# VH-VL binders against Large ribosomal subunit protein uL10m (mRpL10), part 25

Target 1, 224 residues: Large ribosomal subunit protein uL10m (mRpL10), of Drosophila melanogaster (Fruit fly) (q9vpl3)
Amino acid sequence: RGKINIQRPKAPHYERARVVAVTQPKYPELPKAKSCFKTRAERTQQQQENPYNEIIAREVRNWLDHSRLVAFFHLSSITADDIFRVRVQLHKQNLHLKSYGSKIIEQAVKNTRYEAIVPLFHSNHCIVFSPDPEKTAALLRIVRRVPQMVLLGGIVEETMLSRNQLVAYAQMPGLHAVQAQLVQTLSQAPGHLIQQLQAHQNSFVQVLDVHAKNQMNEETPKST
Short names: E, the ipSAE of ESMFold2; O, the ipSAE of OpenDDE; V2, 0.75 times the mean of E and O plus 0.25 times the DockQ between their complexes.

## First folded at step 14 (VH-VL; framework fv_imvotamab_arm2)

Design w1 (from v2 with light chain N35T; at its last look DockQ between E and O 0.35; V2 from the best seeds 0.61)
Fold by OpenDDE, look of step 14:
Structure w1 (fold): chain C 224 residues (1-224), chain A 120 residues (1-120), chain B 112 residues (1-112)
Amino acid sequence: as target 1 above (224 residues)
Amino acid sequence: EVQLVQSGAEVKKPGESLKISCKGSGYSFTRYWIGWVRQMPGKGLEWMGMIWPSDSDTEYSPSFQGQVTISADKSITTAYLQWSSLKASDTAMYYCARGHDIWTGYFDSWGQGTLVTVSS
Amino acid sequence: DIVMTQTPLSSPVTLGQPASISCRSSQSLVYSDETTYLSWLQQRPGQPPRLLIYEVSNLDSGVPDRFSGSGAGTDFTLKISRVEAEDVGVYYCMQATQFPYTFGGGTKVEIK
């Protein structure tokens, strides 16, 4: 007598299956408490109305609005201790590491200029804020030493930058240096123009002088 | 053109202090790593450490930690490698090199090298 | 520390023939950003090192296309398609994935 596989009962013969299907008592569907069948989506929507989340969302918005440097990171298997160490290092540079839930971020940036950052927050993430865009280099150096922090991108001076663009930005000369260079370049332009204009004028005067001298020499009658 | 010019060859005795220099030009000195690499006679390359000249953020190899000091003077676009007390084993060629970017750290430009000879 | 092992130690090559150098790391050189920070350097006799290849396969500016890099994870290869006289020297692999940065022991390329 073959061991009845209780884990995978053999499908009944087609005819038996039909009879069983037809004879199955139709139990009135117990009114499924509307609460038990709330789709994950509906449950997630109800969590959005938490007043506490609104407060945190406002905080996030405030950070975004007052930061000139914002960097987004994915966290890969980082320990609390490691996060703390990084936080301390960042803090020494006036960089503020914060972590918020994806829903909070979504709520915070909804209908704002920052809405484009929402796709960056699908997993464990953290954000670093700074009032000083010149701290970008410091931020990147610190994070380079932390493999668990993966740079995704950021916002510098209200411009969204990719990872590579942030790296490039960190290596650009400071604004003042660039401005100084620009001023130098601009200051040299008039000088060059003046020199060119003067060169042409001088050349013209020389040609005229030669012409005048030649005419004077032709008018001196050979006093025979 | 990016150039790194190192100080001249040094002949020293054990126990003496030494500071060699690497001057960068042709680029924004404060926005690139400067690294130091040791090459003992007839041997391979050894990464010693590197410095970010803007704020003097420095990384050392554990093998060189406490043995040397890497510093920079951004005002004159110069990086330094310093020993407080030289050993005969410090006899080597020392190269400074520029890191390509803040993140990758590979060296794209090199100094000509400084030969340091430590003998009694 | 990541140990970089190069093979062979010496590679005598006939002019015009290809050369191949291997570099093996003790750990994966893939960083968390999925970039592999492996570079190849050339040091000609009496000269400072020169960067040839960065991030496994990218040629640095001014490097001839006869040089190529390949590999993944822990195994990397530098190839010279046609060795020229100027290619004589010692070649080093370097990892910059993890501190401290480390070099391979070097491979001496010589002309037979």
Scores: ipSAE 0.781, ipTM 0.895, lowest interface PAE 0.7, mean pLDDT 88
Fold by ESMFold2, look of step 14:
Structure w1 (fold): chain C 224 residues (1-224), chain A 120 residues (1-120), chain B 112 residues (1-112)
Amino acid sequence: as target 1 above (224 residues)
Amino acid sequence: EVQLVQSGAEVKKPGESLKISCKGSGYSFTRYWIGWVRQMPGKGLEWMGMIWPSDSDTEYSPSFQGQVTISADKSITTAYLQWSSLKASDTAMYYCARGHDIWTGYFDSWGQGTLVTVSS
Amino acid sequence: DIVMTQTPLSSPVTLGQPASISCRSSQSLVYSDETTYLSWLQQRPGQPPRLLIYEVSNLDSGVPDRFSGSGAGTDFTLKISRVEAEDVGVYYCMQATQFPYTFGGGTKVEIK
């Protein structure tokens, strides 16, 4: 087939190539997606501040305890300006966009019914909290315009819902529809948990593959 | 049964204002998007925008932003499409349509249409 | 804006014979949730549009099973296995993957 050339051709005109052919820097790096609030460096620092971790875990616990709506998202590459604009839009609806390290989430949900959510936080993610479950519709409308926020599922009235169940919940009018949905969910909770674990497994594998490539292949973004 | 009933045909002159209506029934009006679609004579369909009636959250096609106003009155389960100053090029059939769910991945119910004719 | 291109523009068919309508998009219609938001509408003469198929291949309630949809990515097909007189009209594909939502230019199915 083709020849393999291991020698790197050098640019003949260094002065001209200085502005044009900088595609492979000294450290080839893949541009990494920033988290909802924090850069990767900030997120790493937060996890390494062990005495501070329990303060943040307490914050997460308070959000979980006082939120009747919680939604989990995988976060793809998004600009800081775009995620800030989304946070502002969500805030206007009493929807609070957060991101926490996986160890902090693990600490926060230890010995609670929410331990099943921990695998979701091994990847780039964000969480939306709200005390108002009627804001589920507003949440979904806002994130529909943000393809980078991929809905994984949520918790409504202390019941775990898949993505499709959360969307269906948003369509239901009033308290009686919520009560009927909760009864049906509780009657099939074991099957629901199995379905959630299978979905998380597939998402988890995909995210690990992306992270492994990102950590090995840090590079400057292509201009073309 | 989900129904969308639109107001009757309109004949107008350029520069006049107009507000046409779409009344929804048979479903929870505030829990679904309602969109507007234009069909110019002998032409295809164009999405103009849509509204979430519960809080009037509105998405406009860029082609229609600033040209029309989409609104709703949830107390009478009615959505509106409004022009402040009609142009002859606004002559078309206008349909309202209901989004299937919050995602609005498709429109599952359509009104009968309102013919708007604008001529001098 | 995602451009939707339909072919053919006109499809004269003999009663009882199949018809096939193609829709191509300028960009992938796969949203980040892996769902493809492509639907097909029928507009009979003098009537409003009617939903036939949603999310590429799912038949809407009350639509005869002689209609089927297929495709992926940017290339989609609506098929009528045996055209009947009531199938006369214009068929549109629509994408809702990206705002603004856009339609194909339409395909007129008529009996010859």
Scores: ipSAE 0.618, ipTM 0.819, lowest interface PAE 1.6, mean pLDDT 80
ESMFold2 (binder alone), look of step 14: mean pLDDT 93; pTM 0.954

Design w2 (from v2 with heavy chain Y32H; at its last look DockQ between E and O 0.35; V2 from the best seeds 0.63)
Fold by OpenDDE, look of step 14:
Structure w2 (fold): chain C 224 residues (1-224), chain A 120 residues (1-120), chain B 112 residues (1-112)
Amino acid sequence: as target 1 above (224 residues)
Amino acid sequence: EVQLVQSGAEVKKPGESLKISCKGSGYSFTRHWIGWVRQMPGKGLEWMGMIWPSDSDTEYSPSFQGQVTISADKSITTAYLQWSSLKASDTAMYYCARGHDIWTGYFDSWGQGTLVTVSS
Amino acid sequence: DIVMTQTPLSSPVTLGQPASISCRSSQSLVYSDENTYLSWLQQRPGQPPRLLIYEVSNLDSGVPDRFSGSGAGTDFTLKISRVEAEDVGVYYCMQATQFPYTFGGGTKVEIK
């Protein structure tokens, strides 16, 4: 007696299959509770109207608007303890580590100059905020020690920078140093110009003096 | 041109303290790591640690943690390696080296080395 | 700590012949940013180390093109296409992917 495969019943004979198909009771389609057929899109839209999300979105916007340094990170299998340790280290440098959902970020930056950052938030991410762009070097040194934090890019002084650009930025002399150098360079320029102008004048005067001396020597009559 | 100039050779006795120096020039001293590397006689290179001179952020090798102190004086663009109490086993050549940038840790410039001899 | 193992310990080479040095790491040297922070250094007798190659295959400034680096993950190779007399010395690989940074044991290149 062949073991009836209950998992894959043999397809009935074609004629039987036809009869079964025709005789299948048409059960009235139970009114699909409208709630069960909400498309993923409709469910996602309803989550967007959470007043709480709006509040958080405003917070995010506030951080973005008041930060001169913003860095975006992907988190790869980082533990809560590790995050905490990093947070403490960052905090000591007045760097603020925050984590927000992608939807919240999207809501926060919608119709703003920051809208371009939305594609960065497809997975587990965190953001570091600072009011001081000079802390970029400190930030990079700290996160370089944390391989689970992948630097994606950032915003410094309202400019979007890639990872490499952030590194380059951190290597540059501070704004004040650059400004000082510029001032020094600019202050030296007039001095050089004056020296050049004076050199020309002095040369001209020398030539004139030589000419005058030569004329005086020609006017001295040879007293025979 | 980037230059790292180290202090001269040192001959010391066990138990004495020592501080050797590495002066950087030709670049922004505060924007590069300075690392220290030990080379015992006839042996290979050993990474000891490095310092960011701008804020004295320091990283040590576990093998050298607590054994030495790395410091820097940014005003004179100088990094230091210090022992509180030297041992005979500290006899070695010590190199300072510049890290390429904040993110990459390869050493692109090296000092001439400081020979430290500790003998009783 | 990442252990760097170099082979061979000594490489006697005839002038004009190629040389090859291997460096193996105990762990992958690929960092989370997808870069591999492996470098090769040359130390000539009585001189400080000199950077030859950084990030596996990039020649440092002023390094002759007879030097080349290759590899991925845990296995890396330094090649000298034509050994010259000035190439005599000890070569080290170094990883800077993870703290602490670590060096290989070195490979002594000598002229036969």
Scores: ipSAE 0.829, ipTM 0.922, lowest interface PAE 0.6, mean pLDDT 88
Fold by ESMFold2, look of step 15:
Structure w2 (fold): chain C 224 residues (1-224), chain A 120 residues (1-120), chain B 112 residues (1-112)
Amino acid sequence: as target 1 above (224 residues)
Amino acid sequence: EVQLVQSGAEVKKPGESLKISCKGSGYSFTRHWIGWVRQMPGKGLEWMGMIWPSDSDTEYSPSFQGQVTISADKSITTAYLQWSSLKASDTAMYYCARGHDIWTGYFDSWGQGTLVTVSS
Amino acid sequence: DIVMTQTPLSSPVTLGQPASISCRSSQSLVYSDENTYLSWLQQRPGQPPRLLIYEVSNLDSGVPDRFSGSGAGTDFTLKISRVEAEDVGVYYCMQATQFPYTFGGGTKVEIK
């Protein structure tokens, strides 16, 4: 219901020669009814909710696609001032703190390799994105000072890692493209990993179970 | 084998500057914290702070913030503890120590210590 | 700051007898990841500190199994099952659960 988020309706049938405005901001459109069957209120409500959700889901997909480091956190009670200070510290390291609703995350990762992350978002959470996997060390140092941000796991070079696996990754001198997957393979037995992490959170157990099945089953087809 | 070799003992007067060193070898220097610990004569251990050598990220104990400077030169795998103006109360043994990893905060290797004596 | 209190200040023991050192923190050492970042150090006379135990109860490499650590929350114990001559020195607990890292005041183990 923000006036700023609403663009003037754009009829598909109009290609006017008039040059008035060519900007198409990424904000959702709130149509003023060129519908034949639905009331303007029903059309407006449906269109508004659907476009906002998909635009935000697209943003999440863009972050996931362009980030070589993604970290997931449970967020316990923390003041707005404290989280703002953490966001500033992270930003200085090219680490981008974001929060999205669980429905948006589900929509963003549906039918992708990242569906396993959905259980992590059923509680209060935040996500850190970065194009730089070398910033894993900086991330860990910053969040170690912030116990309210409980690290659940992350994705490095398209490989899902636990907190302990992220620490191991950060300790390795050469952060090459395959090191995250190597750390996961060398450090993980499915039962042992589940035992160590069940004391932390049930949602992480679900992520590990999905990953263990993928690792024990056939090689997945190439997908971007 | 992990080794931390510190610079030799120092005898100084109040008001003088001082920079002592800790050279690490046998491990990946940039992938471990280097901490500094003070031990005043006949007393216990005090954590002064630590540095992450790869980017010089530094955490100071509030008790030592502004009194010392912790730095590192990763090209020669050396960390430093520095005073701009020594006081007699700075007389102590100073240890450097290596953090086991980025997260846990226990120190698994220690230097031999540098005795700093500040007297009029 | 988390205050770490050690008792006793001095523990004279006969060779072969057990020793027990207590460490109490002013607040829980359980971090939000449910781990407890409490370690024990040994400082022999004239020597730098040496890590004995990390994360409450795990022996560091090369530490004899006569050393053991236990405890939870705010109360921790280092035990030496049979004190040997080389165990003489001062023992410190250290917490790394929150900054600044802090040490206990030390417990001197002596042979009678």
Scores: ipSAE 0.748, ipTM 0.892, lowest interface PAE 0.9, mean pLDDT 80
ESMFold2, look of step 14: ipSAE 0.709; ipTM 0.873
ESMFold2 (binder alone), look of step 14: mean pLDDT 94; pTM 0.958
ESMFold2 (binder alone), look of step 15: mean pLDDT 94; pTM 0.959
OpenDDE, look of step 15: ipSAE 0.707; ipTM 0.864

Design w3 (from v2 with heavy chain M50L; at its last look DockQ between E and O 0.37; V2 from the best seeds 0.52)
Fold by ESMFold2, look of step 14:
Structure w3 (fold): chain C 224 residues (1-224), chain A 120 residues (1-120), chain B 112 residues (1-112)
Amino acid sequence: as target 1 above (224 residues)
Amino acid sequence: EVQLVQSGAEVKKPGESLKISCKGSGYSFTRYWIGWVRQMPGKGLEWMGLIWPSDSDTEYSPSFQGQVTISADKSITTAYLQWSSLKASDTAMYYCARGHDIWTGYFDSWGQGTLVTVSS
Amino acid sequence: DIVMTQTPLSSPVTLGQPASISCRSSQSLVYSDENTYLSWLQQRPGQPPRLLIYEVSNLDSGVPDRFSGSGAGTDFTLKISRVEAEDVGVYYCMQATQFPYTFGGGTKVEIK
């Protein structure tokens, strides 16, 4: 159709000298040649018009590689002021709230064990990263106060966990003591412990898949 | 097994300060919310607020914001409720309670209560 | 603030007969994770409150199965199928869907 849809402009809430630096920047697309004649080389070059997608995908990979805690959320409608306040609360706890496009996430996790998370990003979303897995409790406390951030699950120490498993993880006594016992066990019988962790990881993938299907149906059976 | 033991009854005059305690045992104290609930004589329950003992993250009911202080000392597994200046209307039974987990917000364990009486 | 309204205020009941307590919230108690954070408490005379039911219908450990909870959205019910002498006390509903947490006004159950 030849009708033009007017997009609502986004106004900054601060003075013009301030860019909303804590929110995801919007990169301009590379200019496209408007020539009516294109060579094969120009078509290939034009197909690479968005090289920023790979740069941002590398940023996501870097966050995933350096974060021992990653949490995934569906994001309902929320004002820029409210999400800014949440970002500040999270930042005080070394928790880093980010948003990326679904194609960027797909590109970032391509050929990794995290490919299963791509369907989580069909809808509006955000991700929280942290190098400190002991901040799981702080994360859960903060986001519980923010209904617009719907927790889908997370990754702790390279293990995928559901919301309920994240809560259980955050409340286990002696988190460092558990990790120390794990190291001692690996020194004695590493094969058995690795198999236990892999079994739990497989269960988490199954839970995520069921949750994604229930989310698409927008209806789940609850008790009574 | 999980126990919340509160400090004893208090009789105070208006204008005095007071700090009552709630000692938790039988669980990982720093990994659970501790809440405070007021019950005025012959009345129902009122939620006053919560504290996360590990980092003192605190949430107050708007009705009590600025009127009481909730705190904790994780080294002795104890939470506190404190007034800087008591009023006669603060006469009530005060309960502490443990949140079941970080997320669900219901109280699965309760202290025995501390009766605070404020009169001339 | 979510207002929780309980009815009746008092429920005299014959020993061994059922009792039913209603709780209505001023807005939906369904949180964005699709769970409903409504609980029921019992306060026997001279005792602190005790958890009976969490998340609408789940009995807490050690609660007799004569207690049951039901409801959805804004309307919830606690039922006691056969009231016993030890069930005398005040029952409260409580929401934890959002801060501030709020209680119903209480329903006194007593033996006729």
Scores: ipSAE 0.749, ipTM 0.892, lowest interface PAE 1.0, mean pLDDT 80
Fold by OpenDDE, look of step 14:
Structure w3 (fold): chain C 224 residues (1-224), chain A 120 residues (1-120), chain B 112 residues (1-112)
Amino acid sequence: as target 1 above (224 residues)
Amino acid sequence: EVQLVQSGAEVKKPGESLKISCKGSGYSFTRYWIGWVRQMPGKGLEWMGLIWPSDSDTEYSPSFQGQVTISADKSITTAYLQWSSLKASDTAMYYCARGHDIWTGYFDSWGQGTLVTVSS
Amino acid sequence: DIVMTQTPLSSPVTLGQPASISCRSSQSLVYSDENTYLSWLQQRPGQPPRLLIYEVSNLDSGVPDRFSGSGAGTDFTLKISRVEAEDVGVYYCMQATQFPYTFGGGTKVEIK
């Protein structure tokens, strides 16, 4: 007696299958409560109208608007403890680590200059905010020690920067140093110009003097 | 040109303290980290640790943690390696080197080395 | 700690002949940003180390093109296409993917 495979019942003979198909009682489809068939998309849309999400979205926007440094990170299998440790380290540098849902971020940046960041938030992410762009180097140094945090990009002084650009930015001299260098360079330019102008003038005067001397020598009649 | 100039050779006795220096020039000292590398006589290179001179943030190898102190004075663009109590086993060449950046971590510039001899 | 193992310990080479040095890491050197932070250093007799290659295959500035680096994951190779007299020294691989940074044991290149 062949063991009836209950897991994969043999398909009935085609004639039996036809009879079974025809004799199957057509039960009136119970009105599927519209609520049970809400597509994932419809469920996601209803979650968008949560007043709480709006509040959080406003908070996110506030952080974005008041931060001169914003860095976006992907989180790869990081533990809560590890996040906490990183948060503490960042906090010591006045860097604020925040995590928000993708929907909240989307809502927060909708119709704003930050809308371009939305594609960065398809997975687990965190954002680091700072009022001081000079903390970029400190941020990157801290994060370099945390392999679970992957830098995706950021915003510095209202400019969107790629990962590589952020690294480059961190290596640049501070704004004040650059300004000082610029001032120094600019201050040297007039001096050089003056020297060049004076050189030409002096040369011109010399030529004129020589010319005048030559003319005077020609006008001195050889007193025979 | 980027240059790292280290202090001269040192001859010390066990138990003495020592501080050697590495002066950087030709670049923004606070924008790059400095690492220290030990090379015992006839042996390979050993990474000791690094310092970011901007805020004196340090990272040590576990083997050197508590054994040495890395510090920096950004005002004079100088990094230091210090021992509180030298051992004969500390006899080695010590190199300072500049890291290219915080991501790549490779040493793109090296000091000439400081030979430290510890003998009774 | 990531252990870096270099082979061979010594590589006697005839002038003009190629040399090859292997470096193996105990763990993958691929970082979370998908970069591999492996470098090769040269130390000539009586001199400080010099950077040759960074990120597996990039030549540092001023390094001759006879040097090349290759590899992935845990296995890396430094090649010298034509060994010159000035290439005599000890070569080290270094990983900077994870703290602490670690060096290989070194490979001594000598002229036969």
Scores: ipSAE 0.396, ipTM 0.711, lowest interface PAE 1.5, mean pLDDT 86
ESMFold2 (binder alone), look of step 14: mean pLDDT 92; pTM 0.944

